VHH binders against Elongation factor Ts, mitochondrial (tsfm). Designs and how they scored, part 5

Target 1, 309 residues: Elongation factor Ts, mitochondrial (tsfm), of Dictyostelium discoideum (Social amoeba) (q54lv3)
Amino acid sequence: PTELVVQLRKKTQSPVQECKKALQASNNDMDGAIKWLLEKGKATAEKLKSRVSAEGIISVLVDSGSGKAVILEMNSETDFVSRGDIFRNLARDISKATLSNPISGGKLAENGILELDPTQVENIYPIKINITNEDGVAEEMTIKDSIVRIVSKLRENIVIRRASFIQPLNNNNNNSKSYISSYAHDSTSEKKDVGRLGSIVQFEYQGDCNNMNSLKEFANQLAIHIVSNSPSVVTVNDIPSSVLEECKNNNKNPESLYDDMVLYEQSYMYSPDHSVKQYLEILSEKLGIKNLSVKTFRRYAIGETAERV
Below, E stands for the ipSAE of ESMFold2; O stands for the ipSAE of OpenDDE; V2 stands for 0.75 times the mean of E and O plus 0.25 times the DockQ between their complexes.

## First folded at step 1 (VHH)

Design c7 (framework vhh_8ghr_2; at its last look DockQ between E and O 0.08; V2 from the best seeds 0.00; counts 0 for: pae E 19.1 > 2, unsure alone 61.9 < 65, placed apart)
Fold by OpenDDE, look of step 2:
Structure c7 (fold): chain B 309 residues (1-309), chain A 127 residues (1-127)
Amino acid sequence: as target 1 above (309 residues)
Amino acid sequence: EVQLVESGGGLVQPGGSLRLSCAASGFTFSSDYAIGWVRRAPGKGEELVARISSSGSYTSYADSVKGRFTISADISKNTAYLQMNSLRVEDTAVYYCARDTFEYGSGSYWEDAFDIWGQGTLVTVSS
């Protein structure tokens, strides 16, 4: 019985006492015990769903093979949980799984970005994820089940709040090339793929770049810039009409919002004498490419969601 | 027999300090468990004030006591401690030591997760 408990714990990462109960309830049948734990976990998750999950992390990932990128927010009740490796690693694994599998549903924007809002994130729940246990053995399960398991272990309401996906540009259109960079700000990790703040940004350009390392460095720096300076849109033309109307109604000059809201109008943090727009032009010339531009970006921050669940 | 025994409670003035002890017997602090301090005030529900993994690696606190209380464990003595500083009248309660079956729990109170309880020790903060 002790050996079975150890095995079950290693496989499910469940508390020892829960494993004992599961095995007892299943007459020491491993599969039955696993099922028992899952069902109990589901019940637990249901009980906790009403708890406010205001903490969490942002996970960002760019797949080097496909060129696809994801930014994902996963929330917990406490910062204790969100700072833990168990929670963060799951977020990483989920991000990876979502890039390796087709995503169903969501809102496809004109710029090609796919967004899953809080009501749509369930569309990724059926996706299979590989969870590696303490022995290095990978187990395949759904994202949903993986969340249920972690909820059972950590005893907090844990949810995926939102996710956005960027796809590479179709090179058949206008001979344009794309590059995507990502950044997450975390004071506790050397890895820059998870944190309380994160961004992904897609660039578009034409021609052959004479120094891809320089482009990549800039791309990374701009991702950091976006996290730090919190723009909402790329250009002034992208400002929502509602914001402009509000300015009008309040006799406020819309230009007063540009430095805060518009990426292209912001002073580039790594070259403060230049706007981001100006720097893109300078860099285009330097790299021998044409029309280097930001096609789209997403910035997530814990605590900045409209709805807290 | 598995048991937890609290000690260190008493009467203290606001702003004062107390140190509670929780001695475990019948089991050893291990990676299988955590120790929590749960308090119950008259007319109020139970509140998990602090939690520590048996290894001492993970600690958590209720917002109400953050910065004032410190939970610790001496594995060699199989004893957990709660250092309470800057005590307030609202800290008045019976403080229970309890074994948590979730080692890596977040510190949120989950009644069913605690399987062993001490008898409690009364802490009264009054001028």
Scores: ipSAE 0.031, ipTM 0.527, lowest interface PAE 3.4, mean pLDDT 90
Fold by ESMFold2, look of step 2:
Structure c7 (fold): chain B 309 residues (1-309), chain A 127 residues (1-127)
Amino acid sequence: as target 1 above (309 residues)
Amino acid sequence: EVQLVESGGGLVQPGGSLRLSCAASGFTFSSDYAIGWVRRAPGKGEELVARISSSGSYTSYADSVKGRFTISADISKNTAYLQMNSLRVEDTAVYYCARDTFEYGSGSYWEDAFDIWGQGTLVTVSS
């Protein structure tokens, strides 16, 4: 019933009873009560962190102005939480914050992409995000604190499983231009930024494109193709030598892998008479540009890398 | 005794409206749980229609009812509501109110998260 409880609830979005406990424990000191609630949330998150989180969402976001993109997998314990607005909006907010702030950590997988190492998950937590509070007014907090708050509310372990980040093109190639597309698939929604499957794709080309609408349409369609056809590498030369050795040891022709693994060798779903490689060449000529190519891509699907119980 | 009691069901024409109520007794709404509405149509399994935290800050809906149904809660009356507009024949079902304590385990489905259920209220949409 006190004004302090109302103020604390507004600032922290914590349950009224926890706000009362925090003020009682802190002798009605507002700053002490905020710290108490944060430490309580950390303890809850620590108790839950060992629980397997195999459900979740894929979030994709492109920042065209900076030439950056992110694809992120965030997991929950159940699909009830992963289908909910609170969880999905948190994933969107984390993706936006990731593109708006410097990222430390991760390992360089390919030119222009950084991958989050599973052992470095805390590197994401220093990034500030903007969470809309109950009054509709946004409030800044760290990613770590936002996850703690949401875990305390939903009572499920929540983890950022992985993320891949596209950076602007390397300046060593002074005449190259970049375009980035993304797609997330959720059969229950028209939105294309969050779903159970997702992809980001970076293109590279030289010259001046004579029809950017056509390039954008193709780029969006290829992101969908990647979700649907599940390639793992761009070209035949990118197939890991260990995979080729396994084919030899099983007396299999490595060309049997191309349609399953190699983007450039797949039949392009929007022009099936052409491989993706062939269509890139045709489109380059039509658009008046040179060497239109896929620099890198990433595809995520919920559960493909999650630990099972 | 902890109970949930639904009311407000009945017969309605297609395009009509109904408001379902879920009154709680033996416990008070708190932010440590949510209230859900689940429906069971003849010959079909159960469908989670809508869910709201008891504070009202979190809601979710099945795609089949988005834009037509609105879930709400009144803490002072210890009651949750489901406003059902633009009703269709396929909305015919027994509607159950259930308490979600957020106590999920690994492999849990949403049905396992609900620890108490009401007796149900019948909604019939027909000419």
Scores: ipSAE 0.000, ipTM 0.114, lowest interface PAE 19.1, mean pLDDT 77
Fold by ESMFold2-Fast, scan of step 1:
Formats: structure tokens, C-alpha cells, sequence
Structure c7 (fold): chain B 309 residues (1-309), chain A 127 residues (1-127)
């Protein structure tokens, strides 16, 4: 029936002919028709999996109330798709679903970051998406099924490449406070939550800050610094033994690595006469707090080598 | 006038079964609302034990109950069910039916958005 075809097309954006077939196969049951279209979409996604997906976006999301955050890389075949609202909103919704739902497994990295493989993210349920951009017309599904729906709409291979989940600080000292900042660089977005480069920074401090706006401004600026200067570790003591071994094999002084890869040793871009560590000390004194420090950070760029958990 | 009413709770011995019902009025399960079952035992926090999408196509369960509990819905009766099998003493709790609206958005407010709650039904598993 014409009424049901219109409704199904509005909800799924599938071609009219496919909507008719889905409704016929499901005896005019909307949910059955949606399932039929999803199965057809899975077949399409399988055919596209061999295509190279070198473009994409980084999505960053912070939940200040629970002290959690997520950084996610999603890839598409073209930058046209990755700049589009449908793809970007899917990445945002995947980040929201990842942050909001229990996560089983993952590999614990330094400073309590949980590294997720794409399959772990894909199995998260629920995600609520609206592929028609119509308010109040939403579907609940697994993240995997949401990707299938968008692949069918955009006709490109779309993949989750990697994700990192920043856990709340396990702190038995009630005098300690935490703050998380994030930044994604995208000249075309009014929000700084998606872009080709992104970072998340987790801070800890003690005492009562006399100017939270100054702390937040600094935290945001440090996230920008991390995007721009690509540190790999927070302190000298965090340098992996494998990096030190490679340095020795190349007959280089390990200290030559400090400015390039150690956040605390880098010249702070907003106060270049100070290292990041020195500036943290100055700011702590100015704000009336103690031991303002970076507990962890992550920096993602599109197309970087990713480890699987 | 939107409400959810639970029934089916009671006393049962370990290894027994109970079926809880959740009747909705003032809205229909044919809408985009999902239904969850949340339990709370004395001195413990709340635990989402089972959830079913408005279409009935997707279900999820807490690890503590997976394989023992089954959530279902009868759209024609506007009623959701929780079939509880192989009950354990630790399943003793007040069970609440709740409507999940899942808000679109971003930031710290993205979570399961339960906006309508039932009064709860007590399940006691004891010899």
C-alpha cells in the first residue's frame, strides 16, 4: 500500500521499488520490512568491504559528569562523504553510544585508557539513529547495523578503524579533582567534536580552583597543543623501551626525543618560553590549586597506524 | 496519564520461575519507545537487567541474568514481560518497568533516558 511505502521510504530513504519488495516480503509489517532492507544492506556492505577507505573523521566526546570520554576514528572512501552531515552524525552517535553503554573487554593501556577493537564497538547496543534527519523518526539498533544502514544510503565502504575509552580516575583521595578537555580540528564545523585531527586530555588537581574559566581555557589550549605538536607520552619516564632501543640502534641521544615526543618537555605553544611542565606549575600557583597534572591523553589523526585489541 | 503498571512478583524458591508483566497506558508500544526492566535490592544500586526495543527486534540483558531471563512484548496488549527462570537468592529485588526514550544529542546527557517508571513489584527468592 502507498501509505506504508511512503512511511518506509521516509524512515529508511530506500528506493520506492525496494520498499515495495520489503513490504510484500513482510506482509506489510513495517518492522519486518525494515529487517528485510537491513539484510539486503548487509549484502551490499559485504560487497564494498574490499574498497579502500582512506578518508574519514575523528570524533571526540567527553562526559564531564561521569569523568568519561571517547575518541573514535571512522573511515569512508571519499572526503565528500566524510564532510557530510550523515557520516558525521553517525560518528557522533557511535561515540555517544560507546560512552553510554557497558563495554565488555578491551586492552588496558597506560594511565587507564581502554583500547577497543572495531568489533567491540560494533556490538554495542543500543544506538538510536535518524537517517532521514526527521525529528521523532528514530530506530534503535546495534552500531554494526547502523553502519550497514548508512553504507546502503551512501554507497561507500564505512568502517570503524579504532577507538579509545578514557575511564574515570580511580582515586581514593577525595581531595583530588579531575577535568577532561577535547579538541577536534575541522574548519567547516561550528562544533569542535569532529575533524581530521583530535585529542582528549585528562587532568588531575587538588584543592579549590579560584578561576575555573582559566583552567578550562588552558585545558582546551593544551588539547590544541597536543593536536599540533603530536607528543606520544606525558613524561620522560613514559617513553617505551622499544623507542629507546630504536634510538640506541640509530646512535641517537635519547634526550633528542624529548622535545618531539614528551608532552611535559615540549615548549608550550601559548607560552613558548616555558615547557608544558613549567607552565602547569605556574598555572597551579596562579589558580590556587596543587599538583595540576596530565594523567593521560590520546591524539588521533586520520590514517595513522592503529593497534587492535 | 502516561503510566506503567507491574505485576507478577512474589515469593519463589531458588531454581523457580516467575513472569513479570508491565502494562502501559497513555502511550503505545508501536511508537519509538523502548521498555526496560530495572531492579534494586536493599543496600544496592540500580541494575538494568533487560531491555526490548519498541519493535521487539532487539533485546539486551545484563550478564548476571543472560540465559536465564527473557524479555518480550505483546504490542496488541500494550504489555511487556520478563520471564525469569532458574532464580537465585541474589535475584531478590524490587523490579521496575521503565520507558526508555533515548534522546538524540551530545555531551554528558547521553544515556538511557528512562522518563516513566512503574511502582515496582517485589521478587523474593528464598527457601
Amino acid sequence: as target 1 above (309 residues)
Amino acid sequence: EVQLVESGGGLVQPGGSLRLSCAASGFTFSSDYAIGWVRRAPGKGEELVARISSSGSYTSYADSVKGRFTISADISKNTAYLQMNSLRVEDTAVYYCARDTFEYGSGSYWEDAFDIWGQGTLVTVSS
Scores: ipSAE 0.000, ipTM 0.345, lowest interface PAE 11.2, mean pLDDT 81
ESMFold2 (binder alone), look of step 2: mean pLDDT 77; pTM 0.778

Design c8 (framework vhh_8ghr_2)
Fold by ESMFold2-Fast, scan of step 1:
Structure c8 (fold): chain B 309 residues (1-309), chain A 126 residues (1-126)
Amino acid sequence: as target 1 above (309 residues)
Amino acid sequence: EVQLVESGGGLVQPGGSLRLSCAASGFTFSDSYAIGWVRRAPGKGEELVARISPSGGSTSYADSVKGRFTISADISKNTAYLQMNSLRVEDTAVYYCARLPYDEESWQYEGLFDYWGQGTLVTVSS
């Protein structure tokens, strides 16, 4: 029946021909057809998982109410797919689901940021996600099943490669306040929540800010600075010993690394006569607060990891 | 409101050339959509002859037109083009510009395209 094919297509967004096959295999039972398409999608995902997924997007999301943020990389084979609304909206929905549910495992890095590297991203796969179909109706499934669905629809290897999570401040910091900003760079969209480059930044300060709009503006601008200038650590003291050792082995002054990799030592792009550290000190005084600092940040770019699947 | 408007069709002799244009409004080629050229010949079904991803100029062609047709896009003008060379009688069809939002297999199924132009007739006859 043509009407069942149309209904199944809207629910699953699978190709019309696959919907016809699913309904035939399930004797026109809608639930059975949905299961058939999911199983077929799993088989397709398995066949495609060896293909190189070098394109994609970075998704960033801040939940100011809970003091959480996520930055997540999701990859596709082609730029065509990664620029599409279906792919981008799935990345947004996955980011939202990860902030609303506990994350199992992962590596706890400096300053409490939680990391899922390419070997650990499967820890989010069991998390439940709500996806809106073409009729505007929400459907609940696992993140894994949502990826299977989109792989079946777009016929590309689609992979969540990594994610990092900013977590709320510890109870021991009762006199400290936090603000989180994010930025994703996309020249084609006004929204700054998905793009090929992204950052999330957690700020910490003490006291009562006399102008929250100025703090927010600065926080957003520093997220942009981080995307543009690609620091890897906050302060000189955060430079890994392995990097310092390689510097010594190459007979180079460690200070040669500062402008390249240390956020605080970089010339601030919105006030180039000041370093980021100097500007934080000036702004702290101007806003009537103390010790405005960057607790942690993460900066992601598509393709910066060796892992391709 | 999203609209696609085709132009450039007409009567041409075998071996001749035509350039079709597709002007898009209500969205930009920077909005993550591909543009396809779909034709329907008398007594035949729909055939996707060419598509382009505006983001990087990635292109694909049906085997029937490879080497003869070239698709391109001018992002600043929000316009896609189909350059048709070495035209054959069997290229006679109504040519539609269509927005391909989601699925590479959409050309196999009418109604999977998000938006369609009005169509422009290309007649190849001596």
Scores: ipSAE 0.000, ipTM 0.116, lowest interface PAE 22.2, mean pLDDT 80

Design c9 (framework vhh_8ghr_2)
Fold by ESMFold2-Fast, scan of step 1:
Structure c9 (fold): chain B 309 residues (1-309), chain A 127 residues (1-127)
Amino acid sequence: as target 1 above (309 residues)
Amino acid sequence: EVQLVESGGGLVQPGGSLRLSCAASGFTFSSSYAIGWVRRAPGKGEELVARISGSGGYTSYADSVKGRFTISADISKNTAYLQMNSLRVEDTAVYYCARHEFGELLDEYYGSWFDPWGQGTLVTVSS
């Protein structure tokens, strides 16, 4: 029937002809038709697995109440797909699901960041996605199945390339407070939660801030600074020993790395006469707080690789 | 109302060239839209062969046509083109112009990126 085709199309976003075939194959059973489309989609996704996914977006999401954050890279074959609301909303929903569901695994990185294996993210269940962006249309599924659904719709290889989970600070031991800011650079939108570049910054401080709006403004500006200036570590003591060994092997002074890779040593873009470290000290005094510092940050750009080709 | 009118098809010998046109009305080419060429041949499903953003800044091609086909847009004429060079017998198909509006939910409710907008234009490559 026409009404079932319309309903199935609204739920799955599959082509009208596929919806008709699914309903015919399932004797007009909606649940059976949805299952049929998902199985067909899995076969399609498997065929497309080897295709190059060079475009994509970075999604950033902060939960200030729990002190958690996620940064996620999703890739598509073309920028037409990565600019579209379906793809961007999928990335947002995956970030929300990752933040909301218990994460017990992951590789511990510097400063307490958990690096998530894409398969750990893909197997989060149940999540609700709303592909049509309407009340009451959301469907529960695993993240992997949601990707399959969108691959069927868009006919491109879509992958989760990487994700990082920023854990809450343990504030019981030092009377510290935390604040997390994020920024995603999107040249086509004022919304700062998805884009081709993104960052998340976790701050720590002690005392009662006399102007939270000023702190928030600075935190947002430092996230922008990180996107623009691409630091790799917070302090000089965080430089990996392998990088220092490479400097020795190339007869290069380690201090030559400071401006390029150490956040604290970079000239602060909103106050260029000060380093980021110096500006944090000035702002701490101004806001009536102590030891305002960056506990951790993560910066993602489309096209970066974690491994050599 | 949105309307896309294809033209420029015909009979051509292998190795020949052909230029297809897609005249749009009911909307203006802008960064909110992408225009694509989809073809359908007997025994094959629909294939999206080329896309261009409404701003003209971004293009992509199916592997089967890369280096041979060029998509372009004339914003002032609200018309997209597909220049087809080094044509092969397997390029024989009905070619359709399709529009995708980024974020347009109603456009996707009854159709898909691969659904044709009109009757298309027939391209036959034969000796």
Scores: ipSAE 0.000, ipTM 0.147, lowest interface PAE 17.2, mean pLDDT 78

Design d1 (framework vhh_7w1s_2)
Fold by ESMFold2-Fast, scan of step 1:
Structure d1 (fold): chain B 309 residues (1-309), chain A 122 residues (1-122)
Amino acid sequence: as target 1 above (309 residues)
Amino acid sequence: QLQLVESGGGLVQAGGSMRLSCAASGFTFSYAMGWHRQAPGKQRELVAKITSGSTAYDDSVKGRFTISRDNTKNTVYLQMNSLKVEDTAVYYCAADEYYDFWSGYLEEYDYWGQGTQVTVSS
């Protein structure tokens, strides 16, 4: 029946031949056919797990109201898939579901970043998706099931490579305020929430800011700076001892590392006559606040090795 | 009436150029459109594919053929340069109403045109 195949394809976005088989196996029962396609999708996803998924996107999402943020890497086999709206929207929806459903089992990194196990992310419920429902009704499912549905449509291995959850600052103990900014870079995209490079920056300050628009503009520009200049630590004191020992063993001056890896010591791209640290001090005075500082940041790039817990 | 109609085929000498057009009637172009060809005695093969963010080509035509889309006219074009006798085939336009896969399988396309003959003489 041609009309049922068209309806099933619109609801599931599965290939025409799979829709025909599903309807035949289900005696033209639409609900049974949908279930058949989901089970076949699970089997296909298992089979495709051995395929290399080296392309992908970074998704960044900030919830200003709760002071939380998520940065996520999702991989596909080809850049063709990773440039597509279906894949990008799935990444956005996964970030949104992760932000909305706190995970208790992650490993807490320094300064309140929670590193999430991809399997913990997959177990989150609900993710709300509306793939092609003409009625506009969103479906709720686990993140894992949403990936299975998209794998069935795209027929590529789709992987959650890594994710970091940025927890809100404990402002009560420090009498401080926080702000989080984010940036994702894609030269072909007008949106700044997905791309091949992304960053999230968490700021802390004390007092009442005289110009929040100026603070927000700076925070967004620093996220861009971090993407472009790839620091690995905030301050000189954050450089791992192992890196300093390697530098000493090679008879190299540790200060040679500062411009490359220390955010505060880098020339600020929007005011190159100042370091990032110097500009934070100038801006603090201008805005009438105290101790404007970067509490933490994360920078993800496609193709980087996943962080070890 | 949901159909794809190809035009622009014909006779051309080796080293020449030709532009094929594919006009859609009864629906808007989806995420993926492609050109396939079938030479005498051979199976149908994918030549070029276009989406909003990507284009892909068979190795035999890379650097010679260019696929492009005009969404306002519901038309996809295949610009063929430096034509070879081996490019002689019936060329088919194909469309998927939804996001499609890079597979080359005929069964993965929802709509096909009737084909247009391209003959390259030596």
Scores: ipSAE 0.000, ipTM 0.182, lowest interface PAE 16.6, mean pLDDT 78

Design d2 (framework vhh_7w1s_2)
Fold by ESMFold2-Fast, scan of step 1:
Structure d2 (fold): chain B 309 residues (1-309), chain A 122 residues (1-122)
Amino acid sequence: as target 1 above (309 residues)
Amino acid sequence: QLQLVESGGGLVQAGGSMRLSCAASGFTFDYAMGWHRQAPGKQRELVAKISSGSTAYDDSVKGRFTISRDNTKNTVYLQMNSLKVEDTAVYYCATEGLDELWEYYSSDYDYWGQGTQVTVSS
């Protein structure tokens, strides 16, 4: 049964001892053993639901062709797991599945971002994973089943905490063009698609850009700026009434909030003598385009309460 | 027949260094190896892992511990520097088993040695 154990291990990534038990319980039937491990994994995931999942990863993914993007927070109990390739690749594959499959339901936020309930993400089918590293051998399952398999493997509570779907820009019949940039901060890796902090920025502009490389460089730098400076709204007019009320109750001038929470009013990290708003105007003139603006953005940090943008 | 034998433990003063060795017989280290530890009353935890070309460490030991292997001696080492009282534990050497493709948690390791006691006094 050693050969079957090796095959089952590669196919399911379950611990060797559990593979042995599954094969024993299934009279060495591979399909029965796989089913046994999935049922055991579901029971394990249910038992672990009460454990605190304070570590995790932010995954960002942009599909330039369709003008869509996803930002996702997935949590684990330990940072050892969240730094691991198994967990990070699962987060990437969940983001890919979310972008690639029809999204039904979700709460539409003020700026056109669709906030997805974790259960809606879990119900997406298929997620396509190749766990054997063999070309052309990919398994399809629900996102929920993929999480169950990894929970069984890692023995930690793994949860999707939140996800936001950035919808394609509706050009409103006004010749608007769009560009989406993203950034995820990982201090260990040069990869920019997963990390403990992440952002996605959707830009809108009119006209033909003189230098697309310059625009793209700025867009990427602004995503970094957003990660580093943690704005919560684009413009002063986007500040929630509840925040203004709290400011008033604390006898604070509303303008004291601008540097902290308003993207356009922040000193631009790559040109500190200018606000982000001022730099957008300078760049618009330089690139020969009109009304270069941030249509929307989202910034996630591990353990952060989801914020309105 | 697979056998893992840990050695190099003992008593050391806080701030000191210690090197643990894990010698294997009956196989070569062509799949993942890990160092785990268990302090009294606590669960066993993965401290350091080495697979083909890569290493990983628990945050509590990162920058202080280094895992390495010598395939010619069929031995894995854990170099422990700047030891703290909190590092006191029985240290275990384990192999991931039949597949080195994945970074596995401690529950995945399917062969455990006898362990070696490390005591750090203040």
Scores: ipSAE 0.000, ipTM 0.228, lowest interface PAE 14.4, mean pLDDT 79

Design d3 (framework vhh_7w1s_2)
Fold by ESMFold2-Fast, scan of step 1:
Structure d3 (fold): chain B 309 residues (1-309), chain A 122 residues (1-122)
Amino acid sequence: as target 1 above (309 residues)
Amino acid sequence: QLQLVESGGGLVQAGGSMRLSCAASGSIFDYAMGWHRQAPGKQRELVAKITSGSTAYDDSVKGRFTISRDNTKNTVYLQMNSLKVEDTAVYYCAAVDYDILTGYEEWDFDYWGQGTQVTVSS
């Protein structure tokens, strides 16, 4: 019936023809039709797994109260899909669910960042999605099922490519304080929480800051600097030995790497006469705090990840 | 509201080439653009789609058709090479604001031209 097709379309945002087939297969039972669409979506996602997913978005999310943050890459086959609200809102909702639900396991990377297996992220419950944009109609499901639902609508391979969880600082033993900032670059969005490039920066400092607004503004600007200048490490001492050996084998001065890959050695984009390290020292004195430093950062760009094979 | 006008259709021999143009009444910068076709007695199908960063094609035309866009001229093109009798159809230009819900289905496009006939004779 036409009335049931309209209702199912509103609930699922699935194509009209798929809604008709689901209702026919379920003898016009709405719950059965929703389940049918989910199962068909799983079969479609399985068929599409081999397709190249080179487009996508980076999602960044910080919880200031708990000192946690998440950075996530989701890929789609086309730019058409990755620019749409349904895909972007799914990425936001996945980041929110990941931040709110504990994940045990994961590979501890340098500086205390927890690298999340995409399968671990997919198993998170609940995610709350709202594909109708009506207040009070959000549905709860696993992240995996939410992706399946969107694959059914968009007919593209949609993949969680990678995710990193930034753990709260342990402030025992040094009476230190922390702050986290984030930035995602997207010319079409005011929120700065999704885009093709994104960063998260975790800061540590000691003492009582005399101007928190100034600290927050700087923290946000450094996240933008990281997106724009693509450092790989915080300090010279963090350069991997393999990179130094490659430089030596090519008879290049190691100092030639500093401007390209070391955050602290880069010219600070908002004060180009100073390095990032020098500006942190100046700002620490201005704000009446000690040892304002970058504890860790992560930068994601679409296209840095290998294709799913 | 965006208005779309197709041109460049007509009669062509199998193995030949033809270029279709779609002129928009305003800026196409914020729109994904597509070419659909409908053969006699068949359903309308998406042939090619273009965004600012990528293109996509139906398997039946991959390697033979090329979609392109010129934002300065507010025009999108479909270059059709190695035409087959099976390519005979009315070709439609379509647009959708890519900040809204998007997909590969006919009903996901919001703005449509009137269509241009392409006939491929053997």
Scores: ipSAE 0.000, ipTM 0.285, lowest interface PAE 12.7, mean pLDDT 82

